# VHH binders against q12xb4, part 12

Target 1, 267 residues: q12xb4
Amino acid sequence: MLDFVGLGLFDEKDISLKGLEKIHNADKVYVEFYTSILMGTDLEKMEMLYKKKITVLSREDVEQHAEDWLVDAKDSNVVFLTGGDTMVSTTHVDLRLRAADMGIKTTLIHGASIASAICGLSGLQNYRFGKSVTIPHPYVSNRGVRVVSQTPYDTIKNNIEAGLHTAVFLDIDKDKGYMTVNQAMEILLEVEGKLGEGVMVDRLAVGIARAGSPSPVVKADYIEALRDYYLGGPLHIVVIPAELHFVEAEALVKLAGAPEGILENID
Short names: E, the ipSAE of ESMFold2; O, the ipSAE of OpenDDE; V2, 0.75 times the mean of E and O plus 0.25 times the DockQ between their complexes.

## First folded at step 5 (VHH)

Design Pa5 (framework vhh_8pnl_2)
Fold by ESMFold2-Fast, scan of step 5:
Structure Pa5 (fold): chain B 267 residues (1-267), chain A 122 residues (1-122)
Amino acid sequence: as target 1 above (267 residues)
Amino acid sequence: QGQLVESGGGLVQPGGSLRLSCADAGFTFSSYAMAWYRQAPGKERELVARITSGGKTNYADFVKGRFTISRDNAKSTLYLQMNSLKPEDTAMYYCAADVRFTWGSYVEYDYWGQGTRVTVSA
């Protein structure tokens, strides 16, 4: 059997009781940190609390060589741990399909996801969100040209036109590190400078840092202001609101320090 | 923009074959999901085939059974073997890499090559 267990948002205590029970009953426990890292913990703290040896799998172990460790789940209990909720913003459904091809039963033990946490922290309603998007780190081509993905800009534009908020995930790169809200704001403004469609001009955004921690930061302000706002350490995420319900606007002002002028945008 | 370079396009008669190649010029090829797209004049880009970092493949209905996508991670090269070519396959063919999801997003890829032209006519 293979049990997928979501670890939640921030530290080793965010795991559900059901997840902890799966770990205690497991013959082998694996974890991956390439989709998300829990900033409030480390491998030693996890092993100490869970009372189990945990083997870290690389992206290659999970995506290219999964059968090498999935075979153990045929005759024993294997647990695979992922930050957040296992099937949210990951390719891990592919592991379930590979397991099924091998005759291995899989289960999902859910964890708290950043996708729902941003709704609670901002006061923005989940049913008013459109398609989510990730901002990748810009890169420099072999010819020395800086390349920035236009996809986030297009997704945000399309959502706004449909009256839907956008959850904007920020890239995690082992060499470039965790993208910050500041970097994300700069990237969106860079694309705006090229396209000139006015989508990001005077656009309200919500920057969120360290969701699930004892000291999360939630700051709503215009993109230009957030570019220069200090939110502290990772992990960061951005929400770009579309039209606001009056309760959503009030929540952003009272809970996230948004400019009071946004209350006029709902009237 | 110089990071991915396509080659292998050309002029062929209907029923002919071509093999397209896409070479990595600056990123960690083996970690990315890769795709082939095409764009005919006056039309939008459409997904032709994709391959995950682990080698799983997926094809558009209009090429199933005729085209084969493959990769050689040791050579940092992506391939598209095109058989039984039809006039409607005439397009610029682009390779692309998705750094957000290693088995590729359902909508768009982040890094693109400059294209190689395929023309199928008598």
Scores: ipSAE 0.000, ipTM 0.398, lowest interface PAE 11.5, mean pLDDT 87

Design Pa6 (framework vhh_8pnl_2; at its last look DockQ between E and O 0.49; V2 from the best seeds 0.00; counts 0 for: pae E 11.2 > 2, unsure alone 64.2 < 65)
Fold by ESMFold2, look of step 6:
Structure Pa6 (fold): chain B 267 residues (1-267), chain A 122 residues (1-122)
Amino acid sequence: as target 1 above (267 residues)
Amino acid sequence: QGQLVESGGGLVQPGGSLRLSCADAGFTFSSYAMAWYRQAPGKERELVARITSGGRTNYADFVKGRFTISRDNAKSTLYLQMNSLKPEDTAMYYCAASVRYTWGDYTEYDYWGQGTRVTVSA
């Protein structure tokens, strides 16, 4: 049996009671930290609270060599831990499919997802979100050319045209660190300068830091202003709203500090 | 830091075969979902084949079992074996890689190569 258990948003206490019970009954417990990071905890704190040894799997272990540890689930209880909710914003459905091919039963024990947290923190309606995107760190190619992905700009443009909000995940890199809302705003403005389509001109964005913590930050403003707004430590995420309905605009003003003027043009 | 570079295109006769390669420099290749797309002049880019980081594959309907996508993670290389080529397969072929943190559609692609041309002449 393989149980996928979500760890939630912030620290070791975010696990559900059902998740904790699965851990207690497990013969083996695995975790991966490459799809998300729980900023309020570490492995030692998790093992102390859960009273179970936890083995960390690398991306390679999970994605290339899954059979090496999945076989344990044929005749024992195996738990696989992931930050947030296990199947949200991950490719771990591939792992479930691999397990099924091996005759291994799988279950899901859900955790709180950043996908729902951004809706609650901002007041934007979940059914009004389009496809999400990640802003990767810019890099310099082997030809010496600075490469900045255009895909986030195009995704935001397409969603706006469809009346849909965009959840914008921010890259994490071992050398470049956690991308901030400030860096994300600068990147979007840089791409706007190259494309000139006006998508980022006078565009609202919502910066969110440390969702799930005791002190999250939620700040809505125009992209140029958010470029200069310090949201504190990681992890950061951005939401780019499209056309706002009245309740959404009210929420951004009252909950996220958006300029009150956005209320004047709501249908 | 890296860039996708396609190779292996060229001119072939109908019914012939080609093997396209896409090399990655500086990516963590094994972590990415990869795909081949194609674009004929004046047409929209269309998916040809996709392979997940775990090796699962999907193919466009027009492939009809003629093409095979594969990856060699040790060499950081993506392949497309193209058999039974038709004049309709004439296009620029692009490889693409996905940043895996995107919600709801892990097939979204953030990095693209410059393309390699495949021409199938009657």
Scores: ipSAE 0.000, ipTM 0.363, lowest interface PAE 11.2, mean pLDDT 87
Fold by ESMFold2-Fast, scan of step 5:
Structure Pa6 (fold): chain B 267 residues (1-267), chain A 122 residues (1-122)
Amino acid sequence: as target 1 above (267 residues)
Amino acid sequence: QGQLVESGGGLVQPGGSLRLSCADAGFTFSSYAMAWYRQAPGKERELVARITSGGRTNYADFVKGRFTISRDNAKSTLYLQMNSLKPEDTAMYYCAASVRYTWGDYTEYDYWGQGTRVTVSA
């Protein structure tokens, strides 16, 4: 048996009671931190609260060599822990499919997700969101050319044209670390400078840091202002609003410190 | 674009074989989902084959049993083995990469190659 358990947003206490029960009954417990990290805890605190030894798996262990540890679930109870909700913004459906290929039964124990947290923190309505996108860290090719993905820009553009907000996930890389709101704003402006379509010009954005913590930071402002705004430590996420209903605009001003002028352009 | 580099295209007679390669050592290759798309003259880009970071594969019906997609993470290289080639396979072949698992259309990939031409003619 393989149980996928979502850990929630911030610390070792965000796990559901059902998730904790799965851990207590497990023969082996694995965790990965490459899709998300819980900034309010560490491995020692998790092991102390959960009363189980936890083995940390790298991205390579999970995505390329999963059979090496999935085999344990053929004749024992294995739990796989992920920050947030296990199947949201992860590749972990591949693990479920690989387990199924091996004849292993899987279950999901859900955790609180950043996808719902951004709606609660910003006041933006979940049913008005379009396709989400991830901004990857730019890289330098082996020929020395800087490469930046255009996909976030295109996705935001298409959502705005449809009147839909965009949840913008920020890349986590073992070598480059956790992308910040500031870096994301700079990347979007860099692409705007190349394309010149005006999508990011005078564009409102919402920067969110440490959702689920006792004091998350939520800041709405134009992209140029957010580029230079300090939000503190990870994890960060961005929302690019499209056209706002009055209640959404009011929430951004009152709850996220958006420029009051955004209220002037609402019906 | 040209963020990825394809090679291995060429002219081949019907029934022949070609092996396409796609490489760029600049990103963490093993973490990316990869795909091969093609575009024939006068047509839209269409999916040929895709492979997840974990190695799960998916093929368009028109290439099943003839083409094989594979990856070598140690060499940061994606391959497409093309067997029993038909004139209908004539197209520009593009390598694509996504930072996250995606089964969406061709607009949802982050990085694309410049393309390599495959011509199948008698």
Scores: ipSAE 0.496, ipTM 0.781, lowest interface PAE 2.4, mean pLDDT 89
Fold by OpenDDE, look of step 6:
Structure Pa6 (fold): chain B 267 residues (1-267), chain A 122 residues (1-122)
Amino acid sequence: as target 1 above (267 residues)
Amino acid sequence: QGQLVESGGGLVQPGGSLRLSCADAGFTFSSYAMAWYRQAPGKERELVARITSGGRTNYADFVKGRFTISRDNAKSTLYLQMNSLKPEDTAMYYCAASVRYTWGDYTEYDYWGQGTRVTVSA
């Protein structure tokens, strides 16, 4: 048996009781930290609370060599831990499919996800969200050219035109680290400078830091202002609102410090 | 200026084979979902094949087992082995890369190559 268990948002205590039960009954427990990480804990604290040895798997272990450790799940209970919700904003469905191909039964134990937490934190209604997107870290090509993805810009544009909010995930890179809201704003403005379509000019944005922590930061402002706003340590995520319901606008003002002027644009 | 570099295109006779390659230009290849698209003159760009970061593959209906998409993460190279080529396969073939958290839909690709031309003619 292979149990996918979501760890939740921030620390080792965010796991569900059912998740903990799966761990206690597991013969082998694995965790991956390449899709997300619990910033409020570490492996030692997790092992202490869960009372189980946890093996960290690399991206390669999961994506290329999964069969090497999945085989154990044929005859024993194996738990695979991930930050957030196990199948949200991950490619772990591939892992589940591999398990299925091997004749291994799988179960899902859900955890709190940033994908839904942003709604609660910002006051934006989840029903009003469109396609999500990730801002990747820019890189310098072999030709020495700075490459910036335009996909986030286009996705946001399309959502706005459809009247839908955009959850904008921020890249996690081993070398470049955790992308910040500030970096995200810079990137979006850089793309705006290139394309000149006006999508990001004076665009309202919401920066969220350390969701699930005792001290999350939620700040709504225009991108130009938010670019310079300090949200503190990781993890960060961005929401780009489209047309706002009057309750959403009020929430952004009262709960996220949005400019009061946004209330004037509500029909 | 290219984010990805395609190679291997050319002129072949019907029934012939080509192997296209796509190399990354400095991003973390292994973390990306990859795809091949093609665009024939006067037609829309269409998906040919795609491969997840984990190696799962999917093909367009017209492929019918003739093409194989694969990746070598150590070489940061994407391949498209094309066998039993038909005149209707004549097109500009593009390599595309999508961030690891997405499934490589057309609208989700972050990076595109400049393309390599494939011509199938007797």
Scores: ipSAE 0.025, ipTM 0.567, lowest interface PAE 3.8, mean pLDDT 91
ESMFold2 (binder alone), look of step 6: mean pLDDT 78; pTM 0.796

Design Pa7 (framework vhh_8pnl_2)
Fold by ESMFold2-Fast, scan of step 5:
Structure Pa7 (fold): chain B 267 residues (1-267), chain A 122 residues (1-122)
Amino acid sequence: as target 1 above (267 residues)
Amino acid sequence: QGQLVESGGGLVQPGGSLRLSCADAGFTFSSYRMAWYRQAPGKERELVARITSGGSTNYADFVKGRFTISRDNAKSTLYLQMNSLKPEDTAMYYCARDVKYTWGSYTEFDYWGQGTRVTVSA
């Protein structure tokens, strides 16, 4: 049997009791850290709390050589751990399909997901969100030209036109590190400067840092103000609201320090 | 201009074969997922095939059994072997490189080439 267990948002304690039970009953426990990072823990803390040895799998181990370790699940209990919720913003459904091809039964033990956390922290209604998008770090082309993706701008524009909020994920790079809300605001304004469509002009945004931690920060303000606002350490995420219901606007003002003037411009 | 350079397109009759290549001048080719997309005249761009850094593959249903995606990390080159070509395969074919996964999110492929034209006609 292969049990997929989501670890939640921040540290080794975010695991559900059902997930912990699966680990205790496991013959082998694997984890991957390439899709998400739990900033409040490390392998040693996880092994200490869970009282099990954990083998770290690389992206190649999971995507290319999965059969090498999946075979153990034919006649023993194998647990595969991921940050967040196992099947949210991952390609891990492919592992379930490969296991099924081998005659291996799989189960899902859910973990807390950033997809729901941003709704709870901001007060924005989950059913009013549109397509999510990621802002990649700007890169330099083979010709030495700085390239900035237009996709986040286009996605936000399309969502706003449909009356839908946008969850904006922020890139991780081995050399450039974790993108901050400040950097994300700068990137959106840079694209606005090139396109001139007015999408980011006087645009409200919500910066969120360390969801699931003891010290999360949630700050709503206009993009220009958020560019210079200190949110502390990673991981960061952004939400760009579209038209706000009164309750959503009130939540942003009271819980995220949004300018009170947004209450005058509600839907 | 993109960093990826596609080649190998051309005119072929139905039932023929072509091998597309995509050369990445970047130093980190082996670290990225790669994909082939296509866009037929007057139609939306669609995913044809993708391959992980480790070599695991995934195909669109309309090319399964006919096309094979592969990579040569030493040469920083991505390939698409196209067999049993049909008129419906006529399109501009694009090589794409993935951006890295971000916290809690899956990123789209970065579109880096001008494409290579494939025409299947009697």
Scores: ipSAE 0.000, ipTM 0.252, lowest interface PAE 13.2, mean pLDDT 85

Design Pa8 (framework vhh_8pnl_2)
Fold by ESMFold2-Fast, scan of step 5:
Structure Pa8 (fold): chain B 267 residues (1-267), chain A 123 residues (1-123)
Amino acid sequence: as target 1 above (267 residues)
Amino acid sequence: QGQLVESGGGLVQPGGSLRLSCADAGFTFSSYAMAWYRQAPGKERELVARITSGGSTNYADFVKGRFTISRDNAKSTLYLQMNSLKPEDTAMYYCAADTRYVWGSGYTEYDYWGQGTRVTVSA
């Protein structure tokens, strides 16, 4: 048996009671931290609260050598832990398929996801969101050319044209670290400067830091203002609103400090 | 631009073989699912083969048993081994990073198309 357990957003206490029960009854517990980091905890705190030894798997252990540890689930109860919700913004469904090929039964114990947390924190309605997108860190190609992805700009543009908000995930890099809202705003404005389509000009955005923590920050303002606004430590995420329902606009003004002028431009 | 660089195309007789390569031009190769697409003149690009970061593969019906997709994450290179080539395989071949998933950073849409490499199958 292989049980996938989502750990939630911030610390070791975000796990569900069902998830904790799975850990207590497990013969082996594995975790990966490459898809998401729980900023409020570490391995030692998790092991103390959960009363189980936890083995950390690298990306290579999960991607390339999965059968090495999946085999344990043929004759024992194995738990695999992931930040957030197990199948949201991960390729972990591939592990379920591999387990099925080996005759191993799998279950999912859900955790809170950033995908739903942003709705609660911003006041924007989940059913009014379009495709999500990630802004990757810009990089320099082997030919010395600076590359900035146009995909976030295009996704935001298409969503706005359809009247849909965009959840914008921010890239994680071992060397460059966790992308901030400030860096994301700079990247979107850089692409705007090249394309000249006016999508990001005077565009409202919502910066969110440390969802699920005791000290979350939610700040709504125009992209140019958010570029210079300090939201503190990771993890960060951005939402680009499209047309706003009057309740959404009120929420952004009252709860996220958006410019009051947005109340004049609602659907 | 040009985040991915394809090579290995050429002119070959029916029944021949070619091996295409796609080199990572500077982003993290191992975090992406990768695909080969092709486009013949006047047609839309069509998916040929796909490989996940973990190595799971899928193929278009018209190439099953003839083409093999593989990756070498240490060398940041994607391959397409093409055997038993037919005139219908004549196209420009492109590699692409998957636009749906990036391991380690969450859901994403990357549209990293390379310049392409031309495959011509004729007598």
Scores: ipSAE 0.000, ipTM 0.398, lowest interface PAE 10.5, mean pLDDT 85

Design Pa9 (framework vhh_lunsekimig_d3)
Fold by ESMFold2-Fast, scan of step 5:
Structure Pa9 (fold): chain B 267 residues (1-267), chain A 122 residues (1-122)
Amino acid sequence: as target 1 above (267 residues)
Amino acid sequence: EVQLVESGGGVVQPGGSLRLSCAASGFTFSKYALYWYRQAAGIERELIASITSGGRTNYVDSVKGRFTISRDNSENTMYLQMNSLRAEDTGLYYCAADVRYTWGSYTEYDYWGQGTLVTVSS
């Protein structure tokens, strides 16, 4: 048996009671931190609370060498832990398919997801969101040219034209670190400078830091202002609102400190 | 900027072979799932083969055992080795990168090449 358990947003206590029961009944427990890390905990705190030894798997262990550990689930109970909800913003459906090919039954124990947390924190209605997108870290090519993905700009533009908000996930890289709201704002403005379509000019955005923690930060302001706004430590995420319902605009002003002028120019 | 460039197409007789290449630039190649699509005259673009960032492959039934998809992350290149080619394999072959697998995004395939023509005729 292979049980996928979502750990939630911030620390070792965000796990559901069902998830904890799966860990207690497990013969082996694995975790990966490359899709998301819980900033309020560490491996020692998790092992202390869960009363189980946990083996950390690299991206290569999960994506390229999965059979090395999946084989354990043929004759024993294996738990695989991820931050958030296991099948949200991960490649882990591929692990379920590989397990099925090996005759291994799988289950999902859900965890709280950043995808729903941003709706509660911002006050923006979930059914008003369009396609989500991730901003990858810019990189330098072998020829020394700096490369920046255009996909976030295109996705935001298309959502705005459809009247839909955009959830913007920020890249996590072992070498480049956790992308901040400030870096994300810079990247969007850099793409705007090249394309000149006016999508990011005077555009409202919502920066969110440490969702699920005791001290989350939610700040709504124009992209240019958020570029320079200090939100503290990771993990960060961005929402780009489109057309705002009056209640959504009021929530951003009262709860996230958005400029009051947004209340004058909405429908 | 993000680009996918296909090459290796051409005219070949039935039973022959071709190797297509898809050279990628402008994104972190190793983190994306990659796809080969085929568009034959008069029919919609069809998924032929896929390879995940972790190397798992899938094929449409009509090409299983004849086509092999592979990737070289050090060269930012994906390949399609096509053996035992049939007249029905004639078409434009496109490569695509799918951010959904690596980033968990709900976007469609975000990068497409311009296509390379394969003609199987005698």
Scores: ipSAE 0.000, ipTM 0.252, lowest interface PAE 13.7, mean pLDDT 85

Design Pb1 (framework vhh_8pnl_2)
Fold by ESMFold2-Fast, scan of step 5:
Structure Pb1 (fold): chain B 267 residues (1-267), chain A 122 residues (1-122)
Amino acid sequence: as target 1 above (267 residues)
Amino acid sequence: QGQLVESGGGLVQPGGSLRLSCADAGFTFSSYAMAWYRQAPGKERELVARITSGGSTNYADFVKGRFTISRDNAKSTLYLQMNSLKPEDTAMYYCAADWRYTEGSYTEYDYWGQGTRVTVSA
């Protein structure tokens, strides 16, 4: 048996009671931190609360060499832990398919997801969101050329044209670290400078830091202002609003410090 | 099932004032966001003002500074105070109720009233 357990947003206490039950009954417990990390905890605190030894798996262990540890689930109870909700913004459905190919039964124990947390923190309504996108860290190709993904720009543009908000996930890299709202704003403006379509010009954005923590930061302002705004430590996420319902606009002004002028630009 | 009933319309001279009321029957008024819409003959229905269950308000640009939307949850009544009325304010005025901010057009509101007529002329 392989049980996927979502850990929630911030610390070791965000796990559900059902998730804890799965851990207590497990023969082996694995965790990965490459899709998301819980900034309010660490391995030692998790092991202490859960009363189980936990083995950390790398991206390579999960994505390329999964069969090496999945085999244990044929004859024992294996739990696989992820930050957030197991199947949201991850490729972990592939693990379920590989387990099925090996004759292993799988279950899902859900955790709180950043995808819903951003709605609560910003006041933006979930039914008014379009396709989500991730901004990857820019890289330098083997030919020495700086590569910046255009996909986030295109996704945001298409959503805005459809009147839909965009949830913008920020890349996590073992060497480059956790992308900040500031870096995300710089990247979007860099792409705007290349394309010249005016999508990011005078564009409202919402920067969110440490969702699920006791002291989250939520700041709405234009992209140029957010580039220079201090949001503190990780993890960060961005929302790019499209046309706002008047309640959404008021929430951004009153709860996220958006410029009051946005109240003049509602649907 | 609930229904909404508007009242307070009438004939008024330019620069005059009217107060519209909208009373509910058979639903939990305090749980709904409320709105005033209007429709002039031969024109599409347009939003005038909105108010949330918590009391946050929003106005169409053409009525800002002249109209005030308010609600009294104890009386299950929505109001629209209309000041400095202009001939172009002449229309049938409708109240509408919406659950949880799901309205994308007037057809998406849960409940509508029958309308009350406002005529602004000399």
Scores: ipSAE 0.000, ipTM 0.183, lowest interface PAE 16.1, mean pLDDT 85

